# Designs tried in a protein design chat: VH-VL binders against LON peptidase N-terminal domain and RING finger protein 1 (LONRF1). Part 9

Target 1, 211 residues: LON peptidase N-terminal domain and RING finger protein 1 (LONRF1), of Homo sapiens (Human) (q17rb8r558to768)
Amino acid sequence: TAELSHLTKNVPIFVCTMAYPTVPCPLHVFEPRYRLMIRRSIQTGTKQFGMCVSDTQNSFADYGCMLQIRNVHFLPDGRSVVDTVGGKRFRVLKRGMKDGYCTADIEYLEDVKVENEDEIKNLRELHDLVYSQACSWFQNLRDRFRSQILQHFGSMPEREENLQAAPNGPAWCWWLLAVLPVDPRYQLSVLSMKSLKERLTKIQHILTYFS

## First folded at step 16 (VH-VL; from n_26t with light chain S30K)

Design o_l14k
Fold by ESMFold2, look of step 16:
Structure o_l14k (fold): chain C 211 residues (1-211), chain A 123 residues (1-123), chain B 107 residues (1-107)
Amino acid sequence: as target 1 above (211 residues)
Amino acid sequence: EVQLVESGGDLVQPGGSLRLSCAASGFTFSSYSMHWVRQAPGKGLEWVSFISNSGTNKYYADSVKGRFTISRDNAKKSLYLQMTSLRAEDTAVYYCAREGYVPGDRTEWFDPWGQGTLVTVSS
Amino acid sequence: EIVMTQSPATLSVSPGERATLSCRASQSVKSNLAWYQQKPGQAPRRLIYGASTRATGIPARFSGSGSGTEFTLTISSLQSEDFAIYYCQQYNYWPLTFGGGTKVEIK
């Protein structure tokens, strides 16, 4: 399963929106090039492709997230709805093209685990503080906005007992980034971080700005 | 604390082969891409090769393509450069270099560098 | 490949004076440019990345500026330890390339 999830050369790239680990990313696919790309992904059994936001200076951003295909539904009007969820984060090494769609050589990103007991304690304290701030922000939203978030993204993921178990850190961090109206520059910065402490610190700054 | 130590430099004849090693310590080796950079005596710096954090992507300068092979062993925290078909112009100090980290931007700058290992190709 | 041209090749400067080093790229490298210092018998040391960001522990007298194709490293009030060779390096495109170096020496 590791090899199926470890595609790193000439990875097909869908250039559209920001995707995050663990976060659903439903897509409407109508362009022939992307229909081809997705069909190939299913036929080869990989059922994955990279998602990157567009970039004015390059064709797409230097960082992105793999999407895992869960289901595909074809609509009568020729579009298809592709049900995906975010997987591994990656950095773009080199850009390419295949049959009209973008490709990239990539390297996957994972959080670096801290092992020092004092640092783990400090990380836990920071996490609990920022998690509490996120909960307060969400509960203080106007009912309409809170309902829209719940409908489109679901509830904020539960606090995780082991903060460093997942390679991308706690799922609630990514859920929060997906729902917050964050500047694209900060979105890419957080996506690229290899430190949970750094990610939590940035999230805290963002929440303080909006409170 | 972060440290890179090269070894394996030697005097070899043209057409010969040599394997360089780089031992890493003080950081999570598997999280960083790595490079080799060389410097001929009295000359400037030349990038030689790149290997991604997992080892699945490798890039080479045109001057060494087909002759040099970069590799890594993340369990041993080691980087390697296998050199073959060596030429006089390959004579240089070879540096092991760790690629940088900066959220949201390109990272292909080098810090730290090892102290280098000398390869001399002469007959 | 991107050719990096440094000028001057040698810069003679008195201690306490300002040194200005130039680096030109053959096409835009955006702000993906680093500067290194190298003293005789030593490995290079990173000074600047992202064209203008000082690396941790680098004295404030070092500053970088520029973007696109034209870049400058400035050393205000040159110290005795600053006499060295300085290299620029672009990291926008593969292969990565260095300039030919500027030797800063005592006048």
Scores: ipSAE 0.870, ipTM 0.930, lowest interface PAE 0.7, mean pLDDT 92
Fold by ESMFold2 at other seeds, fold request of step 19:
Structure o_l14k (fold): chain C 211 residues (1-211), chain A 123 residues (1-123), chain B 107 residues (1-107)
Amino acid sequence: as target 1 above (211 residues)
Amino acid sequence: EVQLVESGGDLVQPGGSLRLSCAASGFTFSSYSMHWVRQAPGKGLEWVSFISNSGTNKYYADSVKGRFTISRDNAKKSLYLQMTSLRAEDTAVYYCAREGYVPGDRTEWFDPWGQGTLVTVSS
Amino acid sequence: EIVMTQSPATLSVSPGERATLSCRASQSVKSNLAWYQQKPGQAPRRLIYGASTRATGIPARFSGSGSGTEFTLTISSLQSEDFAIYYCQQYNYWPLTFGGGTKVEIK
């Protein structure tokens, strides 16, 4: 039933930026089509829409993240400031259009949990290693950049006792991807991964590059 | 080992009904979209139907729309195809197929395929 | 509906020689194309996805190329086990569609 409470057909799509689970995504909405889309989301009570980056070969990328609306502030000039946070990741199945904005049929993505005891142990070891690398990278940033990250995104989430409890994996991974200067195409690849091991491995490679 | 095993193929009369099943093992079934693909004897491959990982989106080839219903039971790791109003041209081997996985790209290719189950529609 | 046209329908090739199979889409499918091999009485086996990416365990003599509307499967040195029917399949648009197949047989 919880999965049935989420949209999967004709989901409204905001085509703009990368969004990640658990990460805030503040938006300035000025285009009439997106103002309409946001108004409808509020009026229907769903208070969510999909976020995808643009794609040169399609109207938008094949993968995205749902955004949950937390607050909307309407400005006198017609713009809206929309406070959102990332929810479930998704894959686009089929594209559509409604009143000038994009829509999609989607399927949600979740991590596949490992249950083999040796694999769990190896996953924990990798997780702790990469988490330590991430902490080191963050502490070694120039003070100005570290302060900017803290102001915009908050502190790096603490490591979780059960690293496989959340359907999208540990929140710190998504926080890190949001703040790292990584090419959007590479970010889409990581967003689409169904394995925490794959995601941690990619993050490790990124951090090693910046070491 | 990843395996898909179809069952339920039979000889039926035109206008009849039949339900195909596909048992999945060796992978997390609920994480994958699934398909049915058929092949008439001596002919090529024809995509029949799609169901998303949670079962909320379903697509059908025009040739079967309104007559076939795809479904899945993720708890039982099973895929189904309910066929009604069967016609002679529905005679085929029906394959259960798992949709692919590759980060960042389209995935609507098939690996693995089941062994197939034969449906024969004849008077 | 995207029509996939394979040519030739039958390709007669001697063992050890090169086979070149063509697949043409009625409109661009980008690189969203897969190739399958099917032997008598067996299910298809995936060889190539993404137009040019070999699946794990597929011998290097199989290679795929092309994008848009024109695609090629090349078998650089045919082995006895390679005589089969080969299908291309686009996955850029719904419905998913296959080519009619190319039978590769002994000359």
Scores: ipSAE 0.872, ipTM 0.931, lowest interface PAE 0.7, mean pLDDT 92
Fold by ESMFold2 at other seeds, last read:
Structure o_l14k (fold): chain C 211 residues (1-211), chain A 123 residues (1-123), chain B 107 residues (1-107)
Amino acid sequence: as target 1 above (211 residues)
Amino acid sequence: EVQLVESGGDLVQPGGSLRLSCAASGFTFSSYSMHWVRQAPGKGLEWVSFISNSGTNKYYADSVKGRFTISRDNAKKSLYLQMTSLRAEDTAVYYCAREGYVPGDRTEWFDPWGQGTLVTVSS
Amino acid sequence: EIVMTQSPATLSVSPGERATLSCRASQSVKSNLAWYQQKPGQAPRRLIYGASTRATGIPARFSGSGSGTEFTLTISSLQSEDFAIYYCQQYNYWPLTFGGGTKVEIK
């Protein structure tokens, strides 16, 4: 169908913040262009749009995350609260514009599964180590910061039995990237990775820096 | 070892049709965007067409737009180029090329290339 | 469409000497430029991407530099296997475009 094909071609792009798979991304929308974009998404039934951070050379970054609209609540002052959660990660192929908002042709990114038994064992060992480091970092935060994270982002997702079941890898990795105070370029690099090993290695580097 | 093997090159008449195939091995084919690049005998390289990893976005050089159709079958790890309304100017070695990968940056360079398949269009 | 202009068309160089190849884009392609080597009867081989990043397995004598509209490929000490045609390719804009090539010949 035409509507389904638009999810990889001429995809509406909200240029604002970093979004990650499985992570809630609540938005306050007041700009006429984005109000139009969201109304169109609901009207057509797609209920999705891409989220990218800004980029000085390209208007918006080369990588982003789709947001799935869960709910829209209109406020008396003309703003709307859009309740979203991150879905698929993507790479921008070609940029466009429609009625004042950005659009893009995109390709979705998924992790490449590791099939070799020795590599799977090493991946499990790395995962368990980094997960433990993440838990320790979170528990070692001052109570105020930990409470703020819990209120805004929710609890860290539990570890998953099958590390490679989800196309984007374990949800806890994305939760952690959302809460860690790192530079957007570093976050974009991790968002774009097709390897869980690469992602875990970079997360470990970040956690080591904070400890 | 990552490999790309083209096939289907032939001698055809102007106005004819031909379908090129590219068999991929040694990597997760469905994770990469793919390209066709051609080289006329004794000439330089010309990008021909692009297809995204899922096959949903396709781009073409103006010289072939409307005449060539790129496609892929991820289950068979195969890339295709359907050529119609062939012209003498389409005579070239056609290369199958895998798009690159680097986190965070643009990736539209080519590695590896196949060894190519020759298409000759003459009356 | 971005026109990529390579110069010189032919470069005659003695083994062991330095070769410098130029590539100019008709407008800025940032650092989204790759270099390829092609020997007779073979497919191109990628040398450099991102204007200056050497691909794995490419000898250190190959180096790339430049950004925006002006780029160079330098081969610091030519070996017998380096006599080939070299192409630059921009990947900042669609359609992707190549330069016309520089043939590096033995003097």
Scores: ipSAE 0.876, ipTM 0.933, lowest interface PAE 0.6, mean pLDDT 92
Fold by ESMFold2 at other seeds, last read:
Structure o_l14k (fold): chain C 211 residues (1-211), chain A 123 residues (1-123), chain B 107 residues (1-107)
Amino acid sequence: as target 1 above (211 residues)
Amino acid sequence: EVQLVESGGDLVQPGGSLRLSCAASGFTFSSYSMHWVRQAPGKGLEWVSFISNSGTNKYYADSVKGRFTISRDNAKKSLYLQMTSLRAEDTAVYYCAREGYVPGDRTEWFDPWGQGTLVTVSS
Amino acid sequence: EIVMTQSPATLSVSPGERATLSCRASQSVKSNLAWYQQKPGQAPRRLIYGASTRATGIPARFSGSGSGTEFTLTISSLQSEDFAIYYCQQYNYWPLTFGGGTKVEIK
């Protein structure tokens, strides 16, 4: 139900890796605290939890992404393989703990839509240019690296007709960020952006450095 | 131009109630967390309350907890502070403040501030 | 609750000279510190965030430094319009807290 999908208070946080909207995030769950967290998510029907990278000054980063549980596979040794996919991006407001795992109060992040017709045209031009640059980068990868990306992340999503239809912007942007070899600090900055123009500009800068 | 305009400040008796309003314009109101900050006459600044962008998380200073309620109406681009059980120590100019935005970092600083509205609690 | 202590309470500085304002936190707030200027009868104006990042439109003579528990606002070449009270504010912990202010007056 919609109520179960709109968590903002005491949200369970898995502290592990960077997650992005629309990007699959398969997990191996072996720690008792996370086994408990996953079980509760399923039992309550929410079937989602937040994912944040660890932080040396805090227990976890100030920004993250919700993961939606698609499937859980229990192994004989007590481990679980949890198939998830990224959903809404969020900012951490206040940190907490519950039964050994982290929690947070959060606020969700969405892109601010551009309404001016000239700005929309400029945004589409930038989008198409950066998309072409991303395709060129991917096709120029050595076969070994391209195959590894395809195996783990799948193909780059096709461009979308309406660039601003999704609250997080085009899926291909998040796929690209997931596969690019950039520092987590930079990834967190891009994850937190409320502007598709900002995100495309940063992606373009990254791709230019690789050309 | 980003603008915040407070209203509703008045003279009120101890134990009374008052509702403050803040009208926002020039930015996407629903994308920002909002705050109330107050300043007693001749004194410094005191943070009062926070509300998240969707309105689902609310925080209060201990001095007002249980007496003040922050709320927002994103459709009307408005922020509110419902004040009850008012005390003389609540006498202050109350500012509406927009929380900041900077990718990747903490954002709980204020820009802009409204002009303020004066609340006086006196017998 | 994080106590923010500003010093001095009042600072008298000659025009064209440097003013140095101090702000100390009761425990580390990392770099999550902002500075505000408030002129008589006006709302505060944000000068600095992130301890050292000057906000857009703020003159270059304003600079911030420090991290952890000790922070400094420096006004190089003091101008007549810089007469005001300056506040620091931490945003690392809830509740958000301000210092008591430093009044800068021109000799």
Scores: ipSAE 0.872, ipTM 0.933, lowest interface PAE 0.7, mean pLDDT 92

Design o_l14k
Fold by ESMFold2 at other seeds, look of step 16:
Structure o_l14k (fold): chain C 211 residues (1-211), chain A 123 residues (1-123), chain B 107 residues (1-107)
Amino acid sequence: as target 1 above (211 residues)
Amino acid sequence: EVQLVESGGDLVQPGGSLRLSCAASGFTFSSYSMHWVRQAPGKGLEWVSFISNSGTNKYYADSVKGRFTISRDNAKKSLYLQMTSLRAEDTAVYYCAREGYVPGDRTEWFDPWGQGTLVTVSS
Amino acid sequence: EIVMTQSPATLSVSPGERATLSCRASQSVKSNLAWYQQKPGQAPRRLIYGASTRATGIPARFSGSGSGTEFTLTISSLQSEDFAIYYCQQYNYWPLTFGGGTKVEIK
C-alpha cells in the first residue's frame, strides 16, 4: 500500500480568487514573486499551491483550495498562463511569508461520510431535489448569462452515482458555487463545510434566493 | 454522544516522565484538531498543546515546549501527551479538548472537554 | 502572548438577578472569543463562541457581546445552577489564552 505525503507546513499561497475542488482556475501571472512561487512548485515536483481570496483583517482568508498545476505557458506580453484545477480544501492554521509571497500551515478538509442507511437515503433525496433545482435555475437563465457561464466554466458536471465517493462531495456542487454570484463570506462558509447535507442545504437556500 | 476520557495521570517526582491518553468516541475523530488544556489546583485554565486533524502540525505553549510531545492515533481514536522533565509547576488536572467546528470562521475553541486526569509532581 | 483580564474576580448576586462579567484583551482579538462555565469538580462547559454566538443547548439567559478588546458575558435572571466560575478565552493568536476567571456566587 502506497504511503502518501501531503503538504501541510509552509504551503505557498497565491492570494487572488476563490477556488473550488474540481473547478479549473486559469491564471495569468506577471508578478515576480508568484512566478518564483510557481517555478519552485514545479521544481520540487509538488506542482501545487494554495489559493485564497484576500482578507482585509488577515491578508488572506482562513480557508482555501489547493490548485494542481497542469501546464505553464509564456505569453509575448510578459505574462505566464498557468493552467490549474482545484484539489483539496484546507483551513489555515498559521500564516507566514517567503520571498514576498504568503505561506501557511494548513489542515485539509474532507466530508464526513454518513454510514446510516436511513441517513444515506435522506441524503440522496436531498441531493436529487437540489440537483434538479440547480438544473432548473441554469436552464432558466437569460441566454447571455448562460452562454457566459458555458464559455468560462463549461457545462454543469453530471450527477454522480456515489455521492460520498469523493472527499469533497459531488463536483456539480462546486461548479455551481463557482458560477453563482454570491458574497465571498458565503462562499468561504460553504467551502469549509465538512457535511454534504450542510452544503446541499446551503445551496438550496442560495438557489431559492435567485429564483 | 460525544465523549472524551483521559487517563494516565499519576504522582511523579520532579524530572520524571508520564504519558497521558485520551479516548474519543461519538464523533469522527480524524476530522477534528485536538488540544490539551491544564488547570493547576485552585487556579485558572492554561492551554498546553495543539495537534491538527492529520497530526502533521503541532503547537505548544512556551512553558512546555521541548518537554511535552502531543500525538494522535486516528485509527485508535486516541490523543496522547508525552511529558518529560516534569516540574512542580506542571502539577494540574489535564483536560483533553476537541476543537470546534464553525463553517467559515476560526475554530480554536473547545467542545467537548474530557473529565480531566490529575498529574502531581512532588518529591 | 495576549493577556486576558477578567473582572470582577468575584461577583456576589442573588438568584433571579442579572450578572455582568467583563473580559479585556491586551490587543484586539476581533470576535474570536469564547466563554466557558466551570462548576466544582467538573470540566469547563462551552457557553459562547465568536464573542456572541450562544452554543446549541445553552439557555437564552446567557448572552455575549463585544469585539476587539472589550467583551461581556451577561446572565439575565440567574438560576441556582449558574453559580460557577466563568472563563473567557481568545483564539485569534497562538498561543491560545484564558482569562483568570470570575466566580459568580450566591449572595
Scores: ipSAE 0.865, ipTM 0.927, lowest interface PAE 0.7, mean pLDDT 92
Fold by ESMFold2, last read:
Structure o_l14k (fold): chain C 211 residues (1-211), chain A 123 residues (1-123), chain B 107 residues (1-107)
Amino acid sequence: as target 1 above (211 residues)
Amino acid sequence: EVQLVESGGDLVQPGGSLRLSCAASGFTFSSYSMHWVRQAPGKGLEWVSFISNSGTNKYYADSVKGRFTISRDNAKKSLYLQMTSLRAEDTAVYYCAREGYVPGDRTEWFDPWGQGTLVTVSS
Amino acid sequence: EIVMTQSPATLSVSPGERATLSCRASQSVKSNLAWYQQKPGQAPRRLIYGASTRATGIPARFSGSGSGTEFTLTISSLQSEDFAIYYCQQYNYWPLTFGGGTKVEIK
């Protein structure tokens, strides 16, 4: 439909929670407007919609993540369980509405690659340090919390050989942000970052706070 | 260093056409949204047009809608403004401007600006 | 369209004194406001974004404050090089709009 005709104009927006690249985002859909939105996405074959957290002043946040529909299961009572996974991050340019659900013109975000050899080495060192801190944090969680995370999110993704190959950076960073008890403003800031160094630095700050 | 260099400003007749160019260097051009901003001689600043990083979204001031077209070529690190049906009121210095970056917030402020290129619309 | 109104149109102050420039928006732009300095024959230079965040390399004598509809730019100890026109710009709504400018003259 026109909602997804160019993948950047009038993109349908589900206003609910934070989503992150590569992270599963299972949804329980009961509102007629969102059932309509998802049905349209399937009909058009795009099988995607944007996810944004709510915002007290703008209805929804200025940044979000596309969700890719993997499966839909309809329940007898009219609810749906929608299996999604995070894709591209985006910035909202202009807001709109269609049939009770939000839409947006968007621009996609991806990391700017570091080219200088000394900076690449420093980035690798920072990455390995923060990854070790994240592993330590996860292992030191009380068993109840660790089990809940494993059940709902799975294991932390393993380190990637090329830190800058993926346009969103290492998957383990997004997994960690999804499981950390981080306030929404911080979540949006990290989601919007175009620098892996910035993202790793902020993750390190969070982990130090919980140490 | 980050630089923007405009070119293509000229003296043109009312109703004429002109194409402005802006060459970018010193930053990853494809990761930034870009703008044109103009300033009539002795007057204030007026935002003219926006183009998103991929070029798929474009916005225009009401004063130029239907007459101006913004475009970009990310491979050539270049921004363009195609102007048609020019009027005397379009006489201005035209600045190429890079949109800002700040995590988590709105970014539609400008840094840097080019030095500008003068368009004069006169008989 | 959001109208940005700057006052005064011209401000004459002695070197070393404080200059206070005002910018009013026709409706709330939250903190999505930037300030620029433009000297004769030059392109504008960004001073402040986010209403109050000083850009890197901008002297500490420049500060911004305000939110919603009322904003100020303060130059705490005016230097002779601060003679310029100052513009505010909102970026909360499309189209982006500038104020009419405040010309700062040094007596």
Scores: ipSAE 0.871, ipTM 0.930, lowest interface PAE 0.7, mean pLDDT 92
Fold by ESMFold2 at other seeds, look of step 18:
Structure o_l14k (fold): chain C 211 residues (1-211), chain A 123 residues (1-123), chain B 107 residues (1-107)
Amino acid sequence: as target 1 above (211 residues)
Amino acid sequence: EVQLVESGGDLVQPGGSLRLSCAASGFTFSSYSMHWVRQAPGKGLEWVSFISNSGTNKYYADSVKGRFTISRDNAKKSLYLQMTSLRAEDTAVYYCAREGYVPGDRTEWFDPWGQGTLVTVSS
Amino acid sequence: EIVMTQSPATLSVSPGERATLSCRASQSVKSNLAWYQQKPGQAPRRLIYGASTRATGIPARFSGSGSGTEFTLTISSLQSEDFAIYYCQQYNYWPLTFGGGTKVEIK
């Protein structure tokens, strides 16, 4: 339901890696605090927790992505294998702690839709150009590296006809950011953007660097 | 083009109640967190209250906690401050303020501000 | 609660001269600091955010610097419209807090 999928207060935070909307994020969990956090999420029915990278100045970053739990396997040796996928992006409002793991009050982020006809046309043109650049980059990878990406992240998402249908914009943008070795500073900047134009422009710059 | 217009300021007696409104235009209201900030006559600025973009998180200054309630109606692009148990020290110009936007950084700075509405608490 | 202390309370400066305003935080607020200008009878206007980033439309004579606990607003060549009260505001911690203001007056 919407209430179960719309956590905003005292949200459990896993402090580990960068997560992105629509992107799978498999986890191996062995710390008792995170095992507790995940068990609680399942028992309460929310089946979600936030993912943020660490930050030396604040314990964890000011931006993150919710992870939806798909599957959990508790191993005999005390580890858990957690299958998740990225959901909504968020901004951290206020930090907290619960039983050894971090929590946060958050607000969700989504793209602001452009309504001007000329701006929509320009956005489509930019999107198609950057998408083509991304496809070319991926096709020019050596087969070993392409195979590794497909194995870990799956296929590049298909081009979407309506660029503004999803609140986070096209899924292929997030997939690309997940597979590219980009500095966390740039990752957090893109994650926090409310403008598809800004995101596409940044992705274009990144692709030029790697091409 | 971006505008915030406050209303509802009035003269009220101590212990009284008052509801302030702020009408927003020229931007996607539901995408922004909003604040109330006040300024007593001849004094500095004091942050009063915060409400997140969806309205699910609300924070208050200690001086108003338990007496003021912030709310918003995203369909009507409106922000509200319900004030109760008013005191003389609540006398101030009350500003509606939109929170900022900067990718990757903290955003709890204010632009724009409304022109303010005067609340006077006097017997 | 983070206390923001501005100094001086009043700064008398001749037109065309440099004004330097100080803002101190009781704890580090990193670079999460904004500066506002307020003229009589008007709402505050944002000048600087992120300690040093000038807002769109703000003249280049305004500059901000500092991080942690010590911050400075500099007006390099004071114009007639710059005589106003200036406030700093931290946004690293809740509650958000302002300095007491520095009034910049014509000498």
Scores: ipSAE 0.870, ipTM 0.931, lowest interface PAE 0.7, mean pLDDT 92
Fold by ESMFold2, fold request of step 19:
Structure o_l14k (fold): chain C 211 residues (1-211), chain A 123 residues (1-123), chain B 107 residues (1-107)
Amino acid sequence: as target 1 above (211 residues)
Amino acid sequence: EVQLVESGGDLVQPGGSLRLSCAASGFTFSSYSMHWVRQAPGKGLEWVSFISNSGTNKYYADSVKGRFTISRDNAKKSLYLQMTSLRAEDTAVYYCAREGYVPGDRTEWFDPWGQGTLVTVSS
Amino acid sequence: EIVMTQSPATLSVSPGERATLSCRASQSVKSNLAWYQQKPGQAPRRLIYGASTRATGIPARFSGSGSGTEFTLTISSLQSEDFAIYYCQQYNYWPLTFGGGTKVEIK
């Protein structure tokens, strides 16, 4: 079933919001096209679909994140509550359509690991600095906003000892991008990055803006 | 240093077959999509084929569909083009090309290119 | 398939002068356009991507502009090493397509 979990051709695309690896993305679905798409994903056993934000020049952005379906709850009024979590990031190669919903051929993205000892040390220093900035930002939030974040997204993931062990880098980076009130252009750019250094640098700039 | 080295170009009769290879070095091969681009003698450039980073998506120019097959072996850092039913108009220098990288935008530009390998299809 | 039309086919220019190369797409390719330089017996070399972004190590005398259907490559002060064939390439649609090239030669 591993083949079904590594979809790359004619992947169903939900066009709605930004999604990130490891981050929950609960959805309320009432549109017939998306209800059909989700029902098919469950029936075929793939239990996943791509999430992309809309794009004025195309139907959806060139980058997105797969969502893994954890649970579906059907409401009496015809809506579905779909519990999902972010999986692998991807780039759109070619767009298509099926029965009113978008599809895409995609390629998955992973971080390129740095192996030079000096570069690893610099990366750790940058990571620790930016993580400290993120913690300070979160601790200094007004209670209302902090509570809303905890309710919707949960707590910030713990630091990881090996920064480059996971193919998408540290989970706390994605959590932070999901909760920060930033323009989708910045979010999309960071989602597409194959360098942890680039991602940490962008997060640092965003946090400096909010300080 | 990033390098792409093509091999396998040869003289072949019409209807014949060849397999081109491209050896990659100096970068994480499995992170990049790859292309073949050809240039007939004294002519311009023509895109031939695309393969995604994992090898699961492949695209072809109409002129070669059904006759050429692109493939890759990420463990060996190698790109391949299997050519069959060769025609005189397939005579060209064939370049291996790495697709670009830029956050947030389209990346289907080529940098670097290999030095090319000559395929001649003649009776 | 997107047809890329380059003009002129040949451009004769003296060293130190400005060269302006034109590339037109049959429909909008947004800013998804690259420029390449090719010298005899060599592989192409990328100059520009995204219509206007120079590759690392490309001299400032090369500049790209345009969007949509009309694009230009300008060489502001031609050097002896700049005499070559220049190709544009769109990457907005499959299949990827190149222009026919503009040969820049010594006047």
Scores: ipSAE 0.854, ipTM 0.925, lowest interface PAE 0.8, mean pLDDT 92

